# Designs tried in a protein design chat: VH-VL binders against Cytochrome c oxidase assembly factor 8 (COA8). Part 10

Target 1, 167 residues: Cytochrome c oxidase assembly factor 8 (COA8), of Homo sapiens (Human) (q96il0)
Amino acid sequence: APERGAERRDTAPSGVSRFCPPRKSCHDWIGPPDKYSNLRPVHFYIPENESPLEQKLRKLRQETQEWNQQFWANQNLTFSKEKEEFIHSRLKTKGLGLRTESGQKATLNAEEMADFYKEFLSKNFQKHMYYNRDWYKRNFAITFFMGKVALERIWNKLKQKQKKRSN
Short names: E, the ipSAE of ESMFold2; O, the ipSAE of OpenDDE; V2, 0.75 times the mean of E and O plus 0.25 times the DockQ between their complexes.

## First folded at step 3 (VH-VL)

Design xa36 (from x39 with heavy chain E57D, light chain R28E; framework fv_cixutumumab)
Fold by ESMFold2-Fast, scan of step 3:
Structure xa36 (fold): chain C 167 residues (1-167), chain A 122 residues (1-122), chain B 108 residues (1-108)
Amino acid sequence: as target 1 above (167 residues)
Amino acid sequence: EVQLVQSGAEVKKPGSSVKVSCKASGDTFSEYAISWVRQAPGQGLEWMGGIIPLFGDANYAQKFQGRVTITADKSTSTAYMELSSLRSEDTAVYYCATQGYLSYSGYYMDVWGKGTTVTVSS
Amino acid sequence: SSELTQDPAVSVALGQTVRITCQGDSLESYYATWYQQKPGQAPILVIYGEDNRPSGIPDRFSGSSSGNTASLTITGAQAEDEADYYCNSRDYSGEHWVFGGGTKLTVL
């Protein structure tokens, strides 16, 4: 597939940030951590002679990465938002403003924040368990396809050897 | 909770283009993907493409590549779907739907707009 | 064109159990999501992430998956359940979303 066309067609609905590999890269390239997910994105190298099986593996890995990036980006944003809301509501209940007399942001003590963390983890426990289940399902599929690609490469090498011998 | 409001019905001639809008609840817009799905009269649902406003990236179904453009404006919490080179078989109800990227199953379409009827006739 | 396959129609007697199936190669890698659509209305999410229900969806709706097949089960069907049901997942390549052809459920 043409380089530019192949690159465009691999853009996913999840919108994972693209980053440019070095000009001479023949390998997957790992970028800096994403602003929201804190995960490092991987730009997958597309070989000129990519087989249909190799394409399926690459797309599965790209989709899994995008799904993973989106999950953690949103989880981190939700955590931050709910933390701010919790702090604000508790300060309001105590009759306190958002800032102390010294001009610093008013904070809750460790015992009060522990209540928030416990509640957040509890209500998100099932969500995270199901995330892990899907993560394992996806990685099982990736491992399976990696095995199929490895086998295909072995068969291609055997085929190349036979063609050389026939000459 | 997120709600989606779509633009009104359109009647277009073959060869023209149509642009449908989908306005979302303000404070959740950037947290979710927006997908576009169409349904021709008496037919099933067909995914056209989607966008994640947070990242600005769109993806399109192969059938619509080169004809569909999906965009989002975060300042107005509005997603758009523009379909060009209209044919009679593009006559359909066009839906927008929020797609939660927190989904462990991939993504699911939680909230749907009421749909925009697009009729392509000479 | 890795489409999801559904039977076009199924019938169930009031109060009985019905199973709607969705089959496709992509279901080995991805969960199915299920939508209900009544005439003249937008689809409504009924099951996501294999067997999760949104608020407002009755507990008679459940999902399951095995290999390349996903199923939506309605235990104790009610008259209001008469509708078209669509499964949704990614295609085999993982690049696009695909809907099943839909199953029309008639409650007798």
Scores: ipSAE 0.000, ipTM 0.455, lowest interface PAE 14.7, mean pLDDT 77

Design xa4 (from x35 with heavy chain S103W; framework fv_cixutumumab)
Fold by ESMFold2-Fast, scan of step 3:
Structure xa4 (fold): chain C 167 residues (1-167), chain A 121 residues (1-121), chain B 108 residues (1-108)
Amino acid sequence: as target 1 above (167 residues)
Amino acid sequence: EVQLVQSGAEVKKPGSSVKVSCKASGDTFSEYAISWVRQAPGQGLEWMGGIIPLFGEANYAQKFQGRVTITADKSTSTAYMELSSLRSEDTAVYYCAKGPYYWSTYYFDVWGKGTTVTVSS
Amino acid sequence: SSELTQDPAVSVALGQTVRITCQGDSLRSYYATWYQQKPGQAPILVIYGEDNRPSGIPDRFSGSSSGNTASLTITGAQAEDEADYYCNSRDYSGEHWVFGGGTKLTVL
């Protein structure tokens, strides 16, 4: 039977939902790297007897993954487009065409590109700062809920043990 | 603060097409996605489709596939929704709504005021 | 039709707590969002990501989810909360958006 996950397009920036795990999977699945974000998506398994707390943790992990995928897809695409615009603008200023005499795409040297990298980093500083802040908040929340799920599982095991002993 | 300004009300005949515009304020147009949602008189909300202007990608609800076209013009910060082969059942208020592309547009934090489209003979 | 089911109407006394529910299989996989709509107006986002409030939304609004059910809770309902409330999520495939049928809240 075909693996739907392998047939799904990995290039959609909002397309984590397009990734589908193999049928009858009882564990999480890891897909190929997304074209835009270059991150591997994970499709989370949903247990039949999932508790509300377990569902909250899983959805938080899924949302964090989608947030991460979208952020890096945007950063990578914006970087690529602005880089091309910068190169085109500098070549126009020098009176050069977009192609070399050999027909290859014209490029700038590392020294010339330093201005672009500096400007791009400066321009995106606040965006990256907000990303890091949200990243820490999300990881703290995930760790907290992982702990709560672990405690819930321990409590449930103790409950079952007590029932076994009282009867 | 981003605001969405929609084009004015339209009255159309069956079989014609309508094109509604949605202009975003400010220079953050590429930082979010735009969706189109309609509401027939006395009925609920219905998602038609959306676009992520930064990527140029549009996605459509199955019901409207082949009849709806959603486009965006970054230079004017304007999104468009064109619906063809109009029927009386297409009479509705058409809303544009923005959401963060970050979240796969899974929520809409700002809505336009709506454009009333009436399809009558 | 709709993959998300809401009761068409609910009532609450001023200052009391009301819970509006939304049911659908996709809610096991995707977050619910909630919108408030008053007559003649566009919808307003009140809850996203199960239980997050946008700036400007009062803290009496909260969200929760369990299994295939999502809930919007208004603790201490006020007169201005009288409106239609719509839940929203992705369909089962995750490729499209679906809305619940809406719940008309009357504040007595």
Scores: ipSAE 0.016, ipTM 0.625, lowest interface PAE 6.7, mean pLDDT 82

Design xa5 (from x35 with heavy chain S103D; framework fv_cixutumumab)
Fold by ESMFold2-Fast, scan of step 3:
Structure xa5 (fold): chain C 167 residues (1-167), chain A 121 residues (1-121), chain B 108 residues (1-108)
Amino acid sequence: as target 1 above (167 residues)
Amino acid sequence: EVQLVQSGAEVKKPGSSVKVSCKASGDTFSEYAISWVRQAPGQGLEWMGGIIPLFGEANYAQKFQGRVTITADKSTSTAYMELSSLRSEDTAVYYCAKGPYYDSTYYFDVWGKGTTVTVSS
Amino acid sequence: SSELTQDPAVSVALGQTVRITCQGDSLRSYYATWYQQKPGQAPILVIYGEDNRPSGIPDRFSGSSSGNTASLTITGAQAEDEADYYCNSRDYSGEHWVFGGGTKLTVL
């Protein structure tokens, strides 16, 4: 398979593999905030003796991170785009240009921007509600599998302890 | 690994109901969501709804709300889709498909072979 | 109105690259998933989570997205790739699933 492209702005969206963890890492590594989502990506360590259950948990966490990353990257881009469109529309309604006499980018005051935030929140209310619902479901699932992995590890330790005592 | 086995073809009269079953192999039933997708002859795929057996939660497409009921029996690893008030337009192949339960119906990695339902007078 | 829009048909010459597109506002927030369907068969998952391939799917299949558009690319199309391709994603609310209308790929 070809390697993924760089960033969404360039030519193709990149996944959570946008950062490079330290070589020979034996632990999960947390990267800098993503440019678009403003979320910190996690690189998951893969142990040599990973059980099928541990693999399922890791993949679930990776997929959840990718979903969360994509949602917020798109949300932030949509916010920025609609904000610029709103400012442009309001300036046009007032008969003002996009630039001031000094050549600076024209802006709206806090009261005018409050209208945009109210409209954006109203427009996206349902979308954010369903995001929160899915986020809770994903966290529940991750917690459930973490519990299963913990029980598996406890059971394996108990079996090792029994073998040592038998010897 | 996991297989989905669906019940056999059905011929129903308008106004009746049909209940299709989907049995999952193995003991991982509670780890997956089950969705129902139909396809009328020569037409595209249409998602009807899904269920997460672990949560006991069913979710339905707006078009089918009130006519479709999706249930699951964890003891038999079987999901069911019941469609009522059948019309000729309901003639289709009905598929069950599984996906990760943490994100109901995020993607469908295993599909049943389909159940043909014909609504004819 | 369709939540996800696909062209109904596309053609590609053997060995050439083809791109199948899917458009919808929900794709700004959610990944597209792609399915291949051959006559008389159930759909097969070919790409999920934007650009992940299940085991058994050839590496000539790849996915990408930008804005409200998702694409399935087949690099070096083979005769066996002739099929219907469906995109799938969440609706705008994120609560329900919606399929594109499907694209029939003909390999010349």
Scores: ipSAE 0.005, ipTM 0.504, lowest interface PAE 12.5, mean pLDDT 80

Design xa6 (from x35 with heavy chain S103G T105Y; framework fv_cixutumumab; at its last look DockQ between E and O 0.03; V2 from the best seeds 0.00; counts 0 for: pae O 10.0 > 2, placed apart)
Fold by ESMFold2, look of step 4:
Structure xa6 (fold): chain C 167 residues (1-167), chain A 121 residues (1-121), chain B 108 residues (1-108)
Amino acid sequence: as target 1 above (167 residues)
Amino acid sequence: EVQLVQSGAEVKKPGSSVKVSCKASGDTFSEYAISWVRQAPGQGLEWMGGIIPLFGEANYAQKFQGRVTITADKSTSTAYMELSSLRSEDTAVYYCAKGPYYGSYYYFDVWGKGTTVTVSS
Amino acid sequence: SSELTQDPAVSVALGQTVRITCQGDSLRSYYATWYQQKPGQAPILVIYGEDNRPSGIPDRFSGSSSGNTASLTITGAQAEDEADYYCNSRDYSGEHWVFGGGTKLTVL
């Protein structure tokens, strides 16, 4: 299962189903949330006659998705590890076991957990500032190329319409 | 940079099992997935399965389902692949390889040197 | 049944350009990744995510995709490029990896 993360999981039954998304899909499609980043990946379709501008846009979107997936997977991993470490450290300081009498993992009350959340955000403040900056830069670039592709497609339709009338 | 060190060559009888190890250097073992790929003499590459050590989540190719078991020990940074009910056609070089378990790009960027398993009477 | 199809062999003259192809339905939806393997050695990642080149791979290696087909292009082929080349991608379910049968590149 380790290789099935961001691409596609359990989206089609084997055998009888007429819907065969990955091998017969003609469109971008959205998979389930990635287990580690908690972001829904877009699976980009590569058309037969993709224009150079359309290819640039697709690559910008793919690169941005990769960057975003990596950031949040790393943040969630760090969060999970530091949360567990914080809980274990505080339980040990209180002289308590890591498991309850029933065998379930021991935890901390909401006030104690608030200390963890404040500490985590404070430690990662600069990383989130850089993430926000890069997110805006990438979103602007994608929006710009989306506009260029839209204009290219409109112009092509208008030229085809004029050619039809002249014939 | 992560390096993957595999266990030594094995000679096995048909019907037995083999367990190959793959030890990762450094302390980043939980940050990637480990896959197992085999190659019979003169043949191509064949993906067998993989595991995400952080979560212990294993995935197996259909061809090997039920015969292969892939595990990982986070404390020793070591992944294992065990193939049971060995046959002569299981004679191959067995590689471990690492790659991302998330994101848009999936690849095996570091490979072990391979473990030769020979199955003969 | 997912399958990635490669020509078993291809030849190129020294300094010329060669294109190695890989075909499969899943390549419409999933990236092709390319590996180089020399005799007695482990594979080496050459191209991932369609056209990304890892550090240390010469810039004469490039990748592309169109429809169900992915291509690895070597511009100005060198003697050391003689090797087996495998394409790799997800199967149609997205849960498993599939390798092409490999292409033996001979540099003349």
Scores: ipSAE 0.006, ipTM 0.589, lowest interface PAE 9.5, mean pLDDT 81
Fold by ESMFold2-Fast, scan of step 3:
Structure xa6 (fold): chain C 167 residues (1-167), chain A 121 residues (1-121), chain B 108 residues (1-108)
Amino acid sequence: as target 1 above (167 residues)
Amino acid sequence: EVQLVQSGAEVKKPGSSVKVSCKASGDTFSEYAISWVRQAPGQGLEWMGGIIPLFGEANYAQKFQGRVTITADKSTSTAYMELSSLRSEDTAVYYCAKGPYYGSYYYFDVWGKGTTVTVSS
Amino acid sequence: SSELTQDPAVSVALGQTVRITCQGDSLRSYYATWYQQKPGQAPILVIYGEDNRPSGIPDRFSGSSSGNTASLTITGAQAEDEADYYCNSRDYSGEHWVFGGGTKLTVL
């Protein structure tokens, strides 16, 4: 698919797949959902006249996006791995094979899977609480810096207006 | 708390291969990434590549692509770096270092003591 | 070639302030991290995420960034600060890690 041709799926230090926007883009670009996190990444345009404060905000937004994608990639992989291990363990206990007579993966019914979901949620409760806490902190920081950038832009516009009046 | 213990010094001939190990303490081996960084005598630090044991994926610096192989064994909490087609300029101290792979920032907070590899005829 | 550029050497008088710089286009997008290395030892993390200090690192160490330049500042240099300092960040693609060439700090 065309979507796949736009992706760069090289291994990153962060463990999340990459995507590349069209070269010489002058605005932000939104990519396809990441293989592991299922979240759509945004590549931010870097203006030539970017202030230090604007750079700090952009880097914070970029890093927050990466953090969010990494978290969900980790959660989705851990969930899938533990789910498969649970199913294999339960099938072994029942004396059943890992595949059906038709060659498809054997599975458990909803009642049997309830134990896994309960255990997974309980085990990951603190991790999810810390995620929510950090998510709120990050969004507060982003909003705070957005406010600072807005004030800087207003001040610069006022200074420019005064400069033009001086001419 | 986590410590990285590296294998001992190696002396190799040109054209051979060397495999250095890095054993991590603790039970959180899958919660971080391990990188390999080398330093030739009197020279600076050079990142060679890294692996995230949870994913099993390794990433290599362009300069070492095709010559270096980084692997991890979760059962022994050990990472390996194998460098092939050794040359005299590969004489260096080889460090393993750990860092978060999904945290707010990436950095190397714990380093091994280094493994000296000498390539001589 | 080096994607991150550092001056090879810098000197500072005891108790004075020194600023070590790291320059590269990738620093416009990615955070710098700083390591201290003393002779015969493995590097030690001193600053991460361009301006964060790990526990155990003296508060005389600080970091900053502007444009394509990241800086490590030591306010009130001590004799034990004499070491090589390396900046580290991602390359332009964001996929690989790159070290600066290192700066040897001499405390006079």
Scores: ipSAE 0.317, ipTM 0.729, lowest interface PAE 3.5, mean pLDDT 83
Fold by OpenDDE, look of step 4:
Structure xa6 (fold): chain C 167 residues (1-167), chain A 121 residues (1-121), chain B 108 residues (1-108)
Amino acid sequence: as target 1 above (167 residues)
Amino acid sequence: EVQLVQSGAEVKKPGSSVKVSCKASGDTFSEYAISWVRQAPGQGLEWMGGIIPLFGEANYAQKFQGRVTITADKSTSTAYMELSSLRSEDTAVYYCAKGPYYGSYYYFDVWGKGTTVTVSS
Amino acid sequence: SSELTQDPAVSVALGQTVRITCQGDSLRSYYATWYQQKPGQAPILVIYGEDNRPSGIPDRFSGSSSGNTASLTITGAQAEDEADYYCNSRDYSGEHWVFGGGTKLTVL
């Protein structure tokens, strides 16, 4: 399925999502969709006794999130601009205004738009392939570190139980 | 947040021309359209025209067609409005405003502070 | 050229509800955008896309449309709401913008 680039709904510049998780939160929070990427940001909880391995996992997740946000923000912007340019150019060539006689937004037919989408996808094919590859690599790394953190937590719990039995 | 900074007040003679500038802050100048709106003393708002800096294409209100020229310099993130053959009736505050050039909704979300142009003999 | 018509002035008592109307043929095809302007200031966007409110605009402001009319409603008018209000829309072609004549709102 062609990844429908999330059409930027022209929401007025909603100020920086003032989503601030409560200071006393002990869990991760999911924010509203970002206005540019349309991805929901995660605010990661930082434990008071964060292990070096937990910290590494958190940082990797944060970096991956930022990478995704930047990629899709840029991709959505590029898509929107190129789409508008295509429509504008085509309407101009046809001698058509921005609206129909019925007052509807002038648009191209499905066939004409299909040409745009094919061209756009073709042009961005390599970019998307690299993105997908890197996405899988990053998520694999995250999953790997999640496993390590889980093992560390189990080991620490076992040590604590042994110490309580010896006292 | 994008700010629009306009040039200073102008006093002109009838028959002359005035060129007002509007500089946008930030690097997003190609992401929106710039419109020019004027307001005569004690009167309402009047749209004069607009430009999409990305495309370099300008549209004009019929009333100003042939007298107004709107341009944009992407390298300096500055839009210009030039009005020629000035008359006393052109005495007004001139605003630049930004808005989307794409999408479902159109609006002017950021305005300059306005430039007062006085046409007097 | 599609014209937008507004009442030149309306009054509302403090805490009451007021509706400012805009009428024009282009409103059948396009959403109205509403601007507030106070003396000596640039206009401020208050409503767009029929009933979308920008950040920083109070929730007492709302928009609606019906046929060739658009309305700005202020529910629970405050003293600071005293201003000129302008409707704006695309013309019939969609290539140009038109403003209404403006409505002066007085809060009593």
Scores: ipSAE 0.006, ipTM 0.557, lowest interface PAE 10.0, mean pLDDT 86
ESMFold2 (binder alone), look of step 4: mean pLDDT 91; pTM 0.939

